VH-VL binders against q55fm0. Designs and how they scored, part 1

All scores and structures are predictions.

Target 1, 192 residues: q55fm0
Amino acid sequence: MNNNISITTEALSKAHLHSFKHHASSVNGILLGKADKNSILITDIIPLFHTQTLLPMFEVAMIQIEKYCRDNNIDMVGYYHSNQCIANELEPEPIAKKIADRLNNELNNMCFLMISKIEVNRPSGLVSIDKVGSDWLKNRKTLITIDTTSNSEDINEILKRNLQNIKESQIYDFEEYLSNPTRDWLNKSLVL
Unless a header shows other numbers, all headers, positions and changes below count from the first letter of the chain; Kabat numbers aren't used for antibody chains.
ipSAE, averaged over its two directions, is called F for ESMFold2-Fast, E for ESMFold2 and O for OpenDDE. V2 adds 0.75 times the mean of E and O to 0.25 times the DockQ between the complexes of E and O.
[cut] stands for letters that were removed.

## First folded at step 1 (VH-VL; framework fv_nezutatug)

Design n1 (at its last look DockQ between E and O 0.03; V2 from the best seeds 0.00; counts 0 for: pae E 16.3 > 2, placed apart)
Fold by ESMFold2-Fast, scan of step 1:
Structure n1 (fold): chain C 192 residues (1-192), chain A 117 residues (1-117), chain B 107 residues (1-107)
Amino acid sequence: as target 1 above (192 residues)
Amino acid sequence: QVQLQESGPGLVKPSQTLSLTCTVSGYSISSGYYWHWIRQHPGKGLEWIGSIYHSGSTDYNPSLKSLVTISADTSKNQFSLKLSSVTAADTAVYYCARDYYGLFDYWGQGTTVTVSS
Amino acid sequence: DIQMTQSPSSVSASVGDRVTITCKASQGISSWVAWYQQKPGKAPEPLIYAASSLQSGVPSRFSGSGSGTDFTLTISSLQPEDFATYYCQQANSFPLTFGQGTKLEIK
């Protein structure tokens, strides 16, 4: 794809905190924002699972997310995943590829992003995964830009502050909601 | 502030089951994090035994998997370790700990367990 | 299992010295390394998480660096209270594994 992908500082922080909260397991979630034929802007994320993705429960989450998107004038624009197995940190797990196929079949112009370490040459910590034939492969050329329009604070400083304040404990995913329905998995009140 | 405290018998006979409990105060186990058991043999380094996630999911060191069980009692805010068929090699200081973002940020004081007849 | 190899096994140093301890993982673990300090008869104390993030309350003379397979703990100006055993630990995948420890001794 020729998509220009941007993510806000707030959405990026939420995705990394979800991954940090569950560092020893895989995590995944839905990217929310707006897309046109040439670009995707990610302005929020909804965390889903932090151990094993059960596809029937994923479908239940999708129905709830579609309602949320309609009510909040925002669209599903992609999927994020972080691997459990570090030997293949950026290689999508089979379940991630299955979910990406599922979403790619329903969404026009979606993105699939793997979460990894923030580095000088990877400032967002995100890596784009593109569909090549029947497989999903790392895109070496796609740059994920951090949109600082609403918050110009450096992502590393935001993450440092949020980790010091144990903010990752305040982000909830759909899997936690299934175990305790008082968990706000849409994170409407979360301030980072 | 979060505090963890181990409790259980300091002396266990060979072939018996070692049972330890970690009592957590200042934080609800069901609210988050991984909670772990770690041990240290006399004069040796640290060995991870296993963990329980706040959802109840458990992970065990493969070298101990057939012998170890970790469980949580959220009503008492405790999590427990059972290690079956102990031998003198299980003599160690046993710690419980909270996992905060890949860091064991709070530890119990440790409880010494001696396996001896 | 991911093996964590620390070097050196022991180091002798004087107050004011710069001390470096290294830790190597047998496979890539991104930045999921923590470092601990343990004094005789005490539980380990957390120092560093995510390879380079200093735990609250830990003196700024401690720093961590590295990624992938090679990690370093540095004490920029050794103080008397820093003589202890130091452990690295990978937090990337289960089973969690520790290095064998580095004993920091008075020269």
Scores: ipSAE 0.006, ipTM 0.496, lowest interface PAE 12.8, mean pLDDT 84
Fold by OpenDDE, look of step 13:
Structure n1 (fold): chain C 192 residues (1-192), chain A 117 residues (1-117), chain B 107 residues (1-107)
Amino acid sequence: as target 1 above (192 residues)
Amino acid sequence: QVQLQESGPGLVKPSQTLSLTCTVSGYSISSGYYWHWIRQHPGKGLEWIGSIYHSGSTDYNPSLKSLVTISADTSKNQFSLKLSSVTAADTAVYYCARDYYGLFDYWGQGTTVTVSS
Amino acid sequence: DIQMTQSPSSVSASVGDRVTITCKASQGISSWVAWYQQKPGKAPEPLIYAASSLQSGVPSRFSGSGSGTDFTLTISSLQPEDFATYYCQQANSFPLTFGQGTKLEIK
């Protein structure tokens, strides 16, 4: 997988909010955007789980996400995972790899990204997990760039402001939706 | 690979202006983050002095606001601290640091400034 | 200003001990708490941010918890290199403020 991967400030912000809301847990979700043969542009995310990822529930979520994508002319372009301690950059749980396999079979061009600490050489704080044979391995050489066409504000400023305003309390994932169906796990009303 | 290094006179006379510079390497200060000055009086805890955002916006500790000026020189990838009218109470180790979402993740080694006649 | 009240001011412990340090904010600060370790003559070293997120390279025996006003740093099994002074810090609002510190000494 040698795709050119970019992510909008908004999508990146949402992913970080999901991770921060459940900072004591691993989290995961779907990456939305557009992809061609050579590039992936991530423009949104859909948060899924923050405790145990159950494959049957994942499938239920996928059905709804697929419909959402059709209705909004956007595609599923990947999967993201965050560890309990993002700064430690541990390997994703086996279930994450299984989900990635499932998506890889369904999608023609997809990426698997881990949320990590923003660094000088990794301004997005994202690490690509590449399919290598039957396994998934980190590829730290893959640079995920931040797309600033819609918002040129510095990501650090945005993330800090969001946390100061407790914006993480306003984001919901699919797991939370299962517990309370009134929760908007697609986060259509989330303003960052 | 981000590194910060404080520099400046280690001795300042009372009523003079303390001037320190933090030189950053491995990252451009104009690209992002908050950049802070913190000090520690001998045997005491840590005190936040102020910060400058990469945009140039500054924030100061109210207790020092009237005396503190923080500026940045992007051409040199440095940011500086000026503390005017110093007294013995300003004797401290001065640190510069980078802010990562509330964590000072990179620090300079600190520079000792003594205010003495 | 937000005051961070850290306790205890000092604690004596032995290698292998479980150590807990607490920090109480004078007002709600969400999870905007960081923890630092400082050894004599050295700059503080980052340990934890966002109340419970470990900084890269920090051993897993360190953990942070809390939200709102009460925060805790825990060392599950104290190691020889852990004897130092620890500080909490709030980053919720300016001015940024630190706890007064906790000196962890060998018993």
Scores: ipSAE 0.012, ipTM 0.575, lowest interface PAE 9.2, mean pLDDT 90
Fold by ESMFold2, look of step 13:
Structure n1 (fold): chain C 192 residues (1-192), chain A 117 residues (1-117), chain B 107 residues (1-107)
Amino acid sequence: as target 1 above (192 residues)
Amino acid sequence: QVQLQESGPGLVKPSQTLSLTCTVSGYSISSGYYWHWIRQHPGKGLEWIGSIYHSGSTDYNPSLKSLVTISADTSKNQFSLKLSSVTAADTAVYYCARDYYGLFDYWGQGTTVTVSS
Amino acid sequence: DIQMTQSPSSVSASVGDRVTITCKASQGISSWVAWYQQKPGKAPEPLIYAASSLQSGVPSRFSGSGSGTDFTLTISSLQPEDFATYYCQQANSFPLTFGQGTKLEIK
């Protein structure tokens, strides 16, 4: 059902830069794009939290994201999470599993991705976490393809350039918006 | 509704630079999507020329890379194609298009460019 | 570059017929295929994206299928307005490439 997962270079860059901005903590967010019965294309992400996620605050964010998606003809297609603890980099935290369950009940087709390191055998730095029975388990066989239809530049070069220019500081999440409403957590004008 | 319209000269002499502009209405080109140039040779198929992403990043067909430049003017909501050193082989209908989810969902009406003396 | 090969190059059919058009990629492209319809003197119009997803406003008689390298576009019951040229396009990697087209003509 989630065998064909692709992510654009912009969406991938935003997700990694969100994690880099808050490298001392867990981060999460919503994946946006389009899905059909056999594939998911991720074209954007909405950063949410970088400290702790409480379900009531998550629900407030979801209401606003649902309206944003309707207004912009884009869908919620999944959830991403990055662990604070390097030792368990790929093991989803309990709160991430709860959020994934909630989204899986709402969405007919969705993906749950963990942000990991970019390596030769994992060029996106993403790992799929699949629903197997009643649990969420790492799927080492699923490849997340970087969608190069519009941009074939190497993701490592994009990330290096943006980090050298401190562009991750321009990415805001919902948690930052709650503290200062002038922070555009939808990142509508972000240029990477 | 999103609309795209090409403009530029219909006749260009060999070795000159072809310059086309796509004017977009109903959506800001800086807000999202990829914006493309595609051409169709007389009685033949479609050829992708290149694209500009809403953030300003560009990609070009390798067969044209040293000859093509795509740029955007967000204040006019326009993006442009420059193709240098044209030959008769560059005679085609030129389209601008928007890319959404790997699909060109909006196309301009097309502008015919003829390269001849 | 990924070559997209369509077959047939031309098909002659009657209103009400079922028509299938095949597109083969020179290497695996997952499901990243789009299909377009083009009428004479007009720009191409989108039909299908992601191999099988129907574009909004496209009649349900159009459908797409396939993954990997082999893809099909099907028109279940041909209508007079469906006589046109059809193109597939891969959206997997640069350069973006199109099939050579399939002309659907009235018999």
Scores: ipSAE 0.007, ipTM 0.455, lowest interface PAE 16.3, mean pLDDT 83
ESMFold2 (binder alone), look of step 13: mean pLDDT 92; pTM 0.943

Design n10
Fold by ESMFold2-Fast, scan of step 1:
Structure n10 (fold): chain C 192 residues (1-192), chain A 118 residues (1-118), chain B 107 residues (1-107)
Amino acid sequence: as target 1 above (192 residues)
Amino acid sequence: QVQLQESGPGLVKPSQTLSLTCTVSGYSISSGYYWHWIRQHPGKGLEWIGSIYYSGSTDYNPSLKSLVTISADTSKNQFSLKLSSVTAADTAVYYCARHPYYWAFDIWGQGTTVTVSS
Amino acid sequence: DIQMTQSPSSVSASVGDRVTITCKASQSISSYVAWYQQKPGKAPEPLIYAASSLQSGVPSRFSGSGSGTDFTLTISSLQPEDFATYYCQQSYSTPYTFGQGTKLEIK
């Protein structure tokens, strides 16, 4: 449960490109950044899966991500999920809720974000999901703000240019790494 | 190569139900995408009727919502349109189409002409 | 519903001409505009998506521009095969809506 969530244009573009690369599948990943008790700033994302999430492989990814975070003075601050064929459908799938429960038990203050279409009333294209009792439900009142301090370019222009240049083909997730270990799933060299 | 092909009756009487089927080849509809029905009235523009998501979720044009049902048969790789209580105003060329993103209808069937007349 | 209005309704031009077609949305739709070409007796063919991105296989003489409410399709040097009807479409929200069409005719 957070009052303020913001994401950089670079991290946001990366998340949307992961979803576009696998438009016929659900995708997920980890949000990286810094959090205090009142706010979360997301500065990067790590793409994980695009077919089905097997929890043992998810655990292997978590160990590697925790080590990366420690070495780079950055934290895991949440989870993102995109339902198959990105559109206006924002209800989290059962596997997404299961992963959110797993992460919620470990992380003190996490966010869970669903990827959707960018709109005037939803400029990031992201929707916050909160835990209510034993379930995870949409919270439309939590606005995810785009942090433009490092890049003031309109996110729609960035996405158009990146899709035009087929940049989504250059983003790799952990699942692709498992099939071909030459794939950089941390995407350190990716320029968007 | 993905192809869509419409099939159904060319003539329907007023007050009856129009039933059209779209057969998809080269791609399994259970694997993804939104699948749409669009029509074009004689000498006029295009009107979106509705869509079905590969999971079975449907979305209909509010102007037609009470009259339209779209369904999918994944075993036959087909999706279908039923339009109830037709009138002469429903005379049109009917297309099925695929929409992979928010951007454009990228693959269309050739269209099938439907005339509503006594 | 979002209304899409095209201008002009028809245009007469000669091979080699620069042709411009405009589309106006009744509310802001960001860049969620596509353009289609339709020839008599055929289904529409996609030309442009995301307001300015060329569909695969479409000749470079076609270009799109605009954002918000005002959008333009340009053909920089008209070819004989370009005589057709052109439609804009918003993909911002359902119901998806199309412009009324612009008929491009030989002068």
Scores: ipSAE 0.014, ipTM 0.535, lowest interface PAE 7.2, mean pLDDT 84

